VHH binders against Chemotaxis protein methyltransferase (cheR). Designs and how they scored, part 28

Target 1, 268 residues: Chemotaxis protein methyltransferase (cheR), of Halobacterium salinarum (b0r4j5)
Amino acid sequence: MTDFQTLLEFIETETGFATSYYDESYLDRRVSARMRRRGVEEYAGYLTLLEEDDDDERAELLDTLSVNVTEFFRDEKVWTALRDVLLELADTVRSIDIWSAACADGREPYSLAMLALDAGLDPRNVSILATDIDEDALARARAGRYESTRTADISDQLGFLDNPQEYVDREGDRAFVVNDRVKDLVTFERHDLITGDPKSGFDLVACRNVCIYIDKQYKLPILDTVSKSLREGGHLVLGQTETLPGEVKERFEAEDPRIRIYSRVADT
Key: E = the ipSAE of ESMFold2; O = the ipSAE of OpenDDE; V2 = 0.75 times the mean of E and O plus 0.25 times the DockQ between their complexes.

## First folded at step 18 (VHH; framework vhh_8fcz_2)

Design aa5 (from z4 with V98I Y104R; at its last look DockQ between E and O 0.66; V2 from the best seeds 0.00; counts 0 for: unsure alone 64.97 < 65)
Fold by OpenDDE, look of step 18:
Structure aa5 (fold): chain B 268 residues (1-268), chain A 121 residues (1-121)
Amino acid sequence: as target 1 above (268 residues)
Amino acid sequence: QVQLVESGGGLVQPGGSLRLSCAASGFTFSNYQMNWVRQPPGKGLEWVSGISYDSSDTVYADSVEGRFTIIRDNDKKMVYLQMTSLKTEDTAVYYCAIYDSSGRTDYFDYEGQGTQVTVSS
């Protein structure tokens, strides 16, 4: 067992944070970030610190680890706006085609599906493509099973909806499974946003928290692909903290800069 | 080795102004969005502002929109945060931050030691 694994075991045992359910690389980044803040360079040293500091640092660490990359209906104001976008699309197009890029464990595309259904849209007129480069993530997404943890309450995440029970089935006290009504709207496939071919014809593309922290050499291809995949007048939604690079800004018009929703403009 | 060094914090009265600075090294600075984040006392880390790699786009948290301005100098590898109309709730340790190249997280992976900003009467 490595020093890091020993540290993770300690964290899980002593704090209740389910480290075993997370990617080790992700945890390493989060823990390392916290270590830097505390001026600790070695995992063993950080373990010692955690053993000695059973309140403050442990709490800070949990806060660091509790930042979820994927959530149902992350950023409620964005999803409220997306509801309006879907309703507008329903009035203007026969069938709504949505792309959830880099969908990870599937919470975003399922959120989109639930949002459409909750808005009263005919499921026959809504199609959601969800892609990710990670096959394991896609497998999890296809399963559509999610568990609440100490730091992530699925019920709270689904609180955006008035009747979440219409879209998920409970499995025990902590587990939720997205039902077939929702799953039927979503198709999953592997896709590389950087090197893969662009798609086409989408009315809405969600590319949230994908490009925020990567080198521009990767960010530009991703956004190029996304921009080409949208129809004219289609909508792009980014993460709340993401910027749009200058190279592609001319392809978009901000609908609401605060919530990072854009319209694809005609090429000149 | 990524290194970020924040400075410029201090004690200021409500309504006052501060300018934070961050010196970056150890990565291709001009290829990344730079961010400011902060941690208020007893609270978790919160994102404050971001600026695209070429300064063509900026973004702010709702809580600081219209009051804070993020600026960067790619030649000097510096990022700045001009804070105006400071409020008591702006009291926090401020960090400049990036994420690693894996890029699929919205939590800040690389941060300095931070600079303390205290807004108090």
Scores: ipSAE 0.543, ipTM 0.799, lowest interface PAE 0.9, mean pLDDT 88
Fold by ESMFold2, look of step 18:
Structure aa5 (fold): chain B 268 residues (1-268), chain A 121 residues (1-121)
Amino acid sequence: as target 1 above (268 residues)
Amino acid sequence: QVQLVESGGGLVQPGGSLRLSCAASGFTFSNYQMNWVRQPPGKGLEWVSGISYDSSDTVYADSVEGRFTIIRDNDKKMVYLQMTSLKTEDTAVYYCAIYDSSGRTDYFDYEGQGTQVTVSS
């Protein structure tokens, strides 16, 4: 067993964080960030630090490991505003085409589908394309099955909805499965935001928490692709921390700047 | 070898003002969005504010919007957080940060020791 695997077993035993549910690259990134913070270069040295529990490092590590990148109804204020966007679209277009770009394991596109149904939209008029480059994530997304852990409770995430039982079924005591009513609205496809073929004609694009590479040389092409995929007057939703630099910002008008929702303006 | 050095923290009364500074080195500063994050006592890290690489767009957490202003100076490789109308809830260690090296935008790399802000009567 490697030093890293020894460390992961210690973490699961002592904190209850289910390290076996995550791939090693995810775990290593989070562990390595704490190691850099503490000035420790070797896993064995970090394990010793955790065994001694100096400076509350176990708690800091658990906090770092528990930050989930994907959740149902992530950033709930955004979802309250998105309900209004969907209702406006239902009044102004015949059918609503939505793109969840970089959908990961599918919680965002399923949240969009559940929101549309919960808002009373006709499911025959809503179509959600969900894309990601990671085929393993897409396989999990198509299955639509999610398990609560000690640190990530699916029931709490679905608490945004008043009646989540209309959209998900329980399997056992910790598993939740998105039902066919919701799945029927979503189509999953592999797509690379950097190199893939362009898309067009969408009424709403969610491109949230998707800044692959923090360098501007990649951010601009991704935002250009996303902006061109929208029809005039279509809506863009970004992650709460994400910015629209320079020339890309001029293509949009802030519809709700506090929530990072924008509308595509006419070509000038 | 990203280096971020925070300063400017201190003790201040509610309603007061404070300006934090962050000196950056070891990377091409003008290519990156810069952020402030904070850790309140006994709580996890929370994002406070961000500014695009060209300063053309700024974003704020709801809890600080209208009270805090993020500023950057690419020539000096500095990021600032101008804080006004401070509340006891703003008590935290503040860190300057870039996004995590994995390219995800909701996890931050913060390498400095941070600067303590304490708001108390």
Scores: ipSAE 0.531, ipTM 0.820, lowest interface PAE 1.6, mean pLDDT 84
ESMFold2 (binder alone), look of step 18: mean pLDDT 80; pTM 0.809

Design aa6 (from z4 with Y110P; at its last look DockQ between E and O 0.08; V2 from the best seeds 0.00; counts 0 for: pae O 8.6 > 2, unsure alone 64.4 < 65, placed apart)
Fold by ESMFold2, look of step 18:
Structure aa6 (fold): chain B 268 residues (1-268), chain A 121 residues (1-121)
Amino acid sequence: as target 1 above (268 residues)
Amino acid sequence: QVQLVESGGGLVQPGGSLRLSCAASGFTFSNYQMNWVRQPPGKGLEWVSGISYDSSDTVYADSVEGRFTIIRDNDKKMVYLQMTSLKTEDTAVYYCAVYDSSGYTDYFDPEGQGTQVTVSS
């Protein structure tokens, strides 16, 4: 085995990130970026760093390897359309069950929760499950604390809402903490979209920005899991740049192709 | 190692047409979505279009929808971008891509040298 192959096996074994689903050149770009940040020039040296229980670097590596959503209300035109979906669901079902698949540090599920509250939905009737494979990202998501940076202004991201102060508390100049009203709607759980147990009965699944780089052999299980998790007539929302391959596409009707929102159809 | 070689750019008048090509090697081409991205003069990269591994689904940036068509040939490991009704704002270096380098989705990392498209009277 090469030093790189040994490193990839360690990553998959110790973190649960399924390196075997990805092209090695793709993985090498992400690994090499972390190596440069740590001043490590060889794969073997980087492996040693990871083996010595450097929890900070293991978390940073997993973040770099994982697909994540890092903005509140990312792609605002989608969120305008999602408000209409939530209002339709409120008129159609007794309880709205939402799944934010591959939720990263939690901004997507919290955006869904804030949107539901802002649209006037009864919080007793809305439940959001948020999942990811990255336990460190989930820990940050549960904390719900976000800081503006030179290049990312949390206040600007929350500007989609008229009254964001109803949903987040400020800590000083740069930090925003999601309050209990919003957190109460969201439950975080570790789940692997490829190997994890199927879920079911959801009215809306957000599976945004997760399938772009995965080998089709593993992309199909992810989309199969998502499609089976929706009830007939449930809604799927994908990322702006993501495609639905033909076999899975037949399970859906496009509600608005420009926004990447679909409805689950009955099997025939 | 992934290799992507873009070609087919050139100078064209507004309203004109052009077809870009991308030759791919070093990975299992037919297993992955392929994309076009572009870098206008003095600006950052922007995503243009994507096509599923089986060609069954295509997606486009709003700025090019209805004017550009992405096509792939898995047997030849080629991706194409058929561009029509070209505008001066389409002037850019065009790249095909599979990956992004930022760790964020919606941002793709070009591998090749790109091909220059210039739309000018």
Scores: ipSAE 0.550, ipTM 0.814, lowest interface PAE 1.6, mean pLDDT 84
Fold by OpenDDE, look of step 18:
Structure aa6 (fold): chain B 268 residues (1-268), chain A 121 residues (1-121)
Amino acid sequence: as target 1 above (268 residues)
Amino acid sequence: QVQLVESGGGLVQPGGSLRLSCAASGFTFSNYQMNWVRQPPGKGLEWVSGISYDSSDTVYADSVEGRFTIIRDNDKKMVYLQMTSLKTEDTAVYYCAVYDSSGYTDYFDPEGQGTQVTVSS
């Protein structure tokens, strides 16, 4: 067993993070990034650090390893751009249909809902579908209750908004619940992006940080599905380090490649 | 203040080669993924290539795959784009772009000047 594999085994055993289900090269990049931030060069040394600093560093590592799809308004520049996209859509379509794919605990679709409301859009003209393969995640998402942790402050995440109190209710010092004004815009559904049927008619699809940790063989079916689900002229937003597979690149035109927003072009 | 200064552009004939350079400052260079993007005349920005913080991963747009090579030097805080077999459609202003190495941060220095690459007979 290599030092890296020993480290992964430790992480899985001690934290419950299922390292065995992730691409090893992905894990290596993520772990190495965290190691660099802590000034550690060797896996064995990092393991020792994790054993000694079992609370703070372990939490930071888990945050690094997990595809952090569970943040409100992650990457502010992206959400600023999405605001403009929503405003443009509001001027061009009667009703805006949005799909948040692989929505995890629901923070992304709720962010989209809050963004629409904050932009002054009529809630009657905005519909957000949020899907995930994980029923437990969807249950959490439907509840819309979130707690701040050492590595994730919900209040800070909502700082993107001028008046976050319009969209969430506080429960004590650390907990927040998304209110019905926001929830009414979002419908949750179980869906498998790899094997499930494509949807249709969406003006905006968010598929962010879904493909960065999975086997490459699944990237194409996922992007094929989301591309087919967009109407012509619709918008796709990916994660910051994600790219379109070659097989579907011709279906899109880059709006802003720096923040991974694309437009669906007409099929030839 | 994040600064990215591009250089190395010029006029070349089809089939020619150029090497672009980007000098980075104002951030911990070795902690971030570096990218090249370009803007052809009359068109929007398009992504060209990216390289991970430790050069362990490189990625290219299909249009440049096999012709362009992205390289970085963390000691010098430089990122390079070696372009070969240049085509007229490669004509564009080329910009350097910065992302967090984890992919979870915003693009840095969106107001770069870029470097002009013109491929013409």
Scores: ipSAE 0.012, ipTM 0.267, lowest interface PAE 8.6, mean pLDDT 87
ESMFold2 (binder alone), look of step 18: mean pLDDT 79; pTM 0.808

## First folded at step 20 (VHH; framework vhh_8fcz_2)

Design ab1 (from aa2 with N31R; at its last look DockQ between E and O 0.38; V2 from the best seeds 0.00; counts 0 for: pae E 2.6 > 2, unsure alone 64.9 < 65)
Fold by ESMFold2, look of step 20:
Structure ab1 (fold): chain B 268 residues (1-268), chain A 121 residues (1-121)
Amino acid sequence: as target 1 above (268 residues)
Amino acid sequence: QVQLVESGGGLVQPGGSLRLSCAASGFTFSRYQMNWVRQPPGKGLEWVSGISYDSSDTVYADSVEGRFTIIRDNDKKMVYLQMTSLKTEDTAVYYCAVYDSSGRTDYFDYEGQGTQVTVSS
């Protein structure tokens, strides 16, 4: 077993991040980037650093390895279309059930909640389930506190909304905290898209930026789980660069292929 | 080790066409989505197009949709980019890639030298 393979086993065992689902070259590039930032040149040295209970570095590594959404209103054209989807659902169902699959630190489910409120939907009729495998990311998501950095401006991300102050409070100069009105729509749960219990009955599922780096033998179970979680006529939204392979695509009709929003069709 | 060899670039006038090719080796090609990315002069990488492992689904950046077509041949381990109605803003080095940063161009996993496309009057 190489030092790199030993490191990958440690990461999977200690964090639950499924390193075995990804190409080693993808993982090595992300790991090596962290090693360079920490001034570590060997995998064994990096493993030692992680073993010494460096909570900050473990979190940074998981962020680097994750393919989850990390911006509010990521790919704004999709969010304009999602507003129309939410308005249509409000006219056709009494209660809207939404699943943000692989929600990372919570910006996607909170964007969905803010969009629903901004569109004028009754908050008592909207429920958002947000899931991820990473418990540390979920803890950050539950806190709902985000800080702007030199390269990531939270205020700019929230600029999709005309009045973002209705949904987030400021803490000092750089921190933004999602308020309780928004948080009340979202429930966070740990869930593994490959091995976790099946879900069903959703009107809208966001599964964005999850499958780009995954071997098809794992991508198919994820997409199968997501497709089966939707009711007939429910909506699936994928990331801009993600494809929907033929084994699953038959279950859907594209609303607009460029924005990656699909409607589940009746079973055949 | 993954190896990607791009070809088919060149100098072309606005409105022209080119077909890029990428020969892949060193991995089980038919198990992965393949992508094209490009690096315009003095700018970072940007994602252009992707195609599912079975060719059943294709996706394009807004800037190229309707003008570019991605194609793959799993038997030959080839991916192609058919470009039409080329514009000066399409000038870039083009790479085929196995990974991208979810529509971000911060970093892509590409091993080839790329192929230069220059669109100029």
Scores: ipSAE 0.384, ipTM 0.757, lowest interface PAE 2.6, mean pLDDT 83
Fold by OpenDDE, look of step 20:
Structure ab1 (fold): chain B 268 residues (1-268), chain A 121 residues (1-121)
Amino acid sequence: as target 1 above (268 residues)
Amino acid sequence: QVQLVESGGGLVQPGGSLRLSCAASGFTFSRYQMNWVRQPPGKGLEWVSGISYDSSDTVYADSVEGRFTIIRDNDKKMVYLQMTSLKTEDTAVYYCAVYDSSGRTDYFDYEGQGTQVTVSS
C-alpha cells in the first residue's frame, strides 16, 4: 500500500468520505492541492496532520473533495445587480420568465424566487424554470431542504436577505426548508444542455458555473442553447469566473462585464 | 498527466511590476479556459483571472481589475499574468489553474506548485 492509499483509507475510515468510490487520480489532484495550501509536501506528513485531531483541516479536506456546485446568493454583487434587472423587467413585461440552467440542488432557482419576492414583485407575474440533467439533484431541489455543515452555513448564505424567515422554515438548528411561497414560483424539469433542444421566450437565463470545467466542444453547444432560449433583449448571467467565447460573443452585449450579465442582441 | 509549472515570482516594491508564466501539459490546452489563482498568507485561495480558450474574452477579480492582464499562447501552451501597480495585499503564492468538475470557483482540480510573489517596501 502506497502512502497515498494509506491516506485515502484513513480519510474513509475516520471521516466517512467514500474515497473508494472515486477515481484515485482525481482524489490525488484534490488532496495534493489541499496539501500545497497547507504547506505539506508528503502524503505521510499530511496524514500525521490529519491524525492530530485537526478538525478544521479535516473539514477543509472534505470540502475540497466534495462537489459543491451551488449556494444561496453566490456572489452577492451579482444578485444585487439581478434585483435591478428584475425590477426593470417588471416595468417592461407582463410576466417575467426565468430559466435556471443546471440548477443542481435548487439553491439558485430558489434564490431567484426569493429575490423576486424580496423585491416586491407580484408572484403571479414571475415564473422560474429550473433544469438539470441529474434527476437525483432535481429530487433534492424539489424537496427544498438544506442543512448547514461545518463548511456551509445556510444562514450565512441567506444573509443577503433582510428577512430570510419569510422564505424558509427552520427545522432544528441546522436544517432549513424553503416554504411554499417560494416553491410556487419554481418548476423543475430534467434537461440536457448539451444535447437537449433549446427553449424559448425567456427574459432571464442563469447559466452560472456550468461551463467552467468543460472543454469547448461542450461549452459551445450549451451557450448556443441558452442564447437561442433568450428573447431579444433578454439577459444572460454567467459565473463570475466564466468567459464568453468568441463563437457566441456576437450574440450578446455586455451589460456589466465585471458582473457577467449580458443582453441578447438581434441576430444578424 | 496534467502538469502546470508556474514561474516569474519574486520580491518587488509597491507600485512595481511582475510577469508570471505558466507552462501547461498533459491536456488539450487550447480547449480550456485558463486561470490564475492566489493564496495570500493566512487566507484561502482566491481566484484572480481567467482567459477563454481562444483569448477572445478575459475576466478579472475586482481586486486586480485594471492592474493585471492575462494572456495565453496556445501554440506554446503558455499562460501569462502581467501584474502592474502591485500592492502589499497582492502578496501571495500564485497558481496557474484549470477548473475541475466540482463547479466551485474557489477550488481547482489542476494546479501547479505555484510561484511566490512578495510585495514589500
Scores: ipSAE 0.572, ipTM 0.814, lowest interface PAE 0.8, mean pLDDT 88
ESMFold2 (binder alone), look of step 20: mean pLDDT 80; pTM 0.809

Design ab2 (from aa1 with N31R; at its last look DockQ between E and O 0.06; V2 from the best seeds 0.00; counts 0 for: pae O 11.2 > 2, unsure alone 64.4 < 65, placed apart)
Fold by ESMFold2, look of step 20:
Structure ab2 (fold): chain B 268 residues (1-268), chain A 121 residues (1-121)
Amino acid sequence: as target 1 above (268 residues)
Amino acid sequence: QVQLVESGGGLVQPGGSLRLSCAASGFTFSRHQMNWVRQPPGKGLEWVSGISYDSSDTVYADSVEGRFTIIRDNDKKMVYLQMTSLKTEDTAVYYCAVYDSSGYTDYFDYEGQGTQVTVSS
């Protein structure tokens, strides 16, 4: 076992942060950032610092490790606005077709499904396509099983909904499984946003927190693909901190730029 | 290695203005969205503003919208934050940051020492 792996076991044992859920390179960047700020060059030295019960450094490390982790109904202001979008769509189209484009472990598409049901939409009229390139993430998403940890309480995340008990079942004291009502609305598919087959005709596309990670040569093609997948008047949802650059911005009209929800305008 | 050097902080009265600067090196600056983040005393890090790689789009936290302006100069590899109508709650250490693109988890890579902004009534 390496010094780094020893450190990760200490963190998980002492704090309950589930280091085993994350890529080691991701964890190493966050740990190394804290080490640099504390002037520590080796993992063993940093472990000693943490063992000496420095609660301030343990808290700073947990903050760094936990920032912007995926969750159900992430950024609740967006979901309040999305409820209104779904209600508008229910009044204007017969069938609402939604695409969660980079769905990770499935919390976003399941949040969309739960929101539609909670808003009173007819489930026969809602269809959610959820895609990602990562097959391991898709396998977890299809299972739809999530465990609360000391730092992430699934029941708190679901508290956005009026009636969360209608959508998930508990398994033991920490596990939550989305039920068949929710799963029936969502279809999971492997899809590469750059090279995959084109999509079209969606009323709502969520492309949250993926477009900022891709350099210039891929970001514009991905945004072009997403914009073309929407019908005129369809809605695009981006992450709160994401920008919509270049000539793709001309295809959209901001519904609320602070919430990052946009409407696809007529082609010009 | 990524280097980000912030400057321009200081003491200012409520309602005042400051302009923060960030000099960037060690990466392809023109490919990346740049951001400002801040850490108020005794609180966690919070995102303030972002600007696309080509300056065509800017985004702001609700708390600073209309008061702060983010600007970049790709030729000089500089990012600026023009702050106006400053409030005591804007007191924080401000960092220039780049998004980490791994694992679908947002993290702001704030490599610099930051610059202290203090707004005193």
Scores: ipSAE 0.362, ipTM 0.751, lowest interface PAE 2.9, mean pLDDT 82
Fold by OpenDDE, look of step 20:
Structure ab2 (fold): chain B 268 residues (1-268), chain A 121 residues (1-121)
Amino acid sequence: as target 1 above (268 residues)
Amino acid sequence: QVQLVESGGGLVQPGGSLRLSCAASGFTFSRHQMNWVRQPPGKGLEWVSGISYDSSDTVYADSVEGRFTIIRDNDKKMVYLQMTSLKTEDTAVYYCAVYDSSGYTDYFDYEGQGTQVTVSS
């Protein structure tokens, strides 16, 4: 076992971060970047630093490893298109079922909920399931409380909406809480996209920015699960830098390949 | 107005090499991640590679990992893609794309016409 692999094993064992799911080259880049910031040049040296129970460094490392891609209305062009998808669904189905996979701190599923409400859809006819493997993330998501930081301005993120005050309440100067009108549309549960069972009957599945850094061997199981969870004619939205594995491409038709929206086709 | 002008494409045999260039203007180049995407014949856009605003991080699609290298010059407002060990499946129109500095995923519209890369025997 290499020094780097030993380090990854430690990280997974001690922090719970599933390093084994990620591409090793990606992890190496991210870990090395963090090491440079800490002035450490060797993996063994960095492991020693982490072993000294430096909770602060462990937290910083996890922040570095976890690509912070969860934002309200990330990639506005995609959300503009999703609005049209929701409107179309409202005309074709009685009730819209949406799955936000790997929802992290909940900003994506709440964005979906806000989008539906902003589009004028009846909240009684929209249901959003939000899942993640990380229980801590789900706890944050359920709370629906977000704070602006130096690097993340929640107001800017919500700028996609004309009247964000209809969906969030301010708590102090920097904090925002998603209100019950939005929360009522979203249900949270733990789910492992790699090893968990597929779901079924969804009209729209958001699986965005999940597979970018996942080891390629796990990409197929994830997309297999997602594809099985969609109804025929259902919609899949991926991240802007994500592509379908070759093995599952035949299960989808591109609606807008530039923004990574696809339709589930009938099985042959 | 964001402007991206790609160049460097051409016809090459399998195993050959090409170097693509992209000239960027109309935005603060040094604050944005730059990416290469490609569109194979009859297919949609495929992400190829990305580089952070300060070149501290580079990322590649699995299909090109180990063969392609992305580089940028912030002084010249240029981004490059060095392609080696080219395969027939690398045949596509290649585009330079602008993204937000956060995580290689924030898509911005681009005005480039792309550059054709054809790998054929």
Scores: ipSAE 0.000, ipTM 0.236, lowest interface PAE 11.2, mean pLDDT 87
ESMFold2 (binder alone), look of step 20: mean pLDDT 79; pTM 0.811

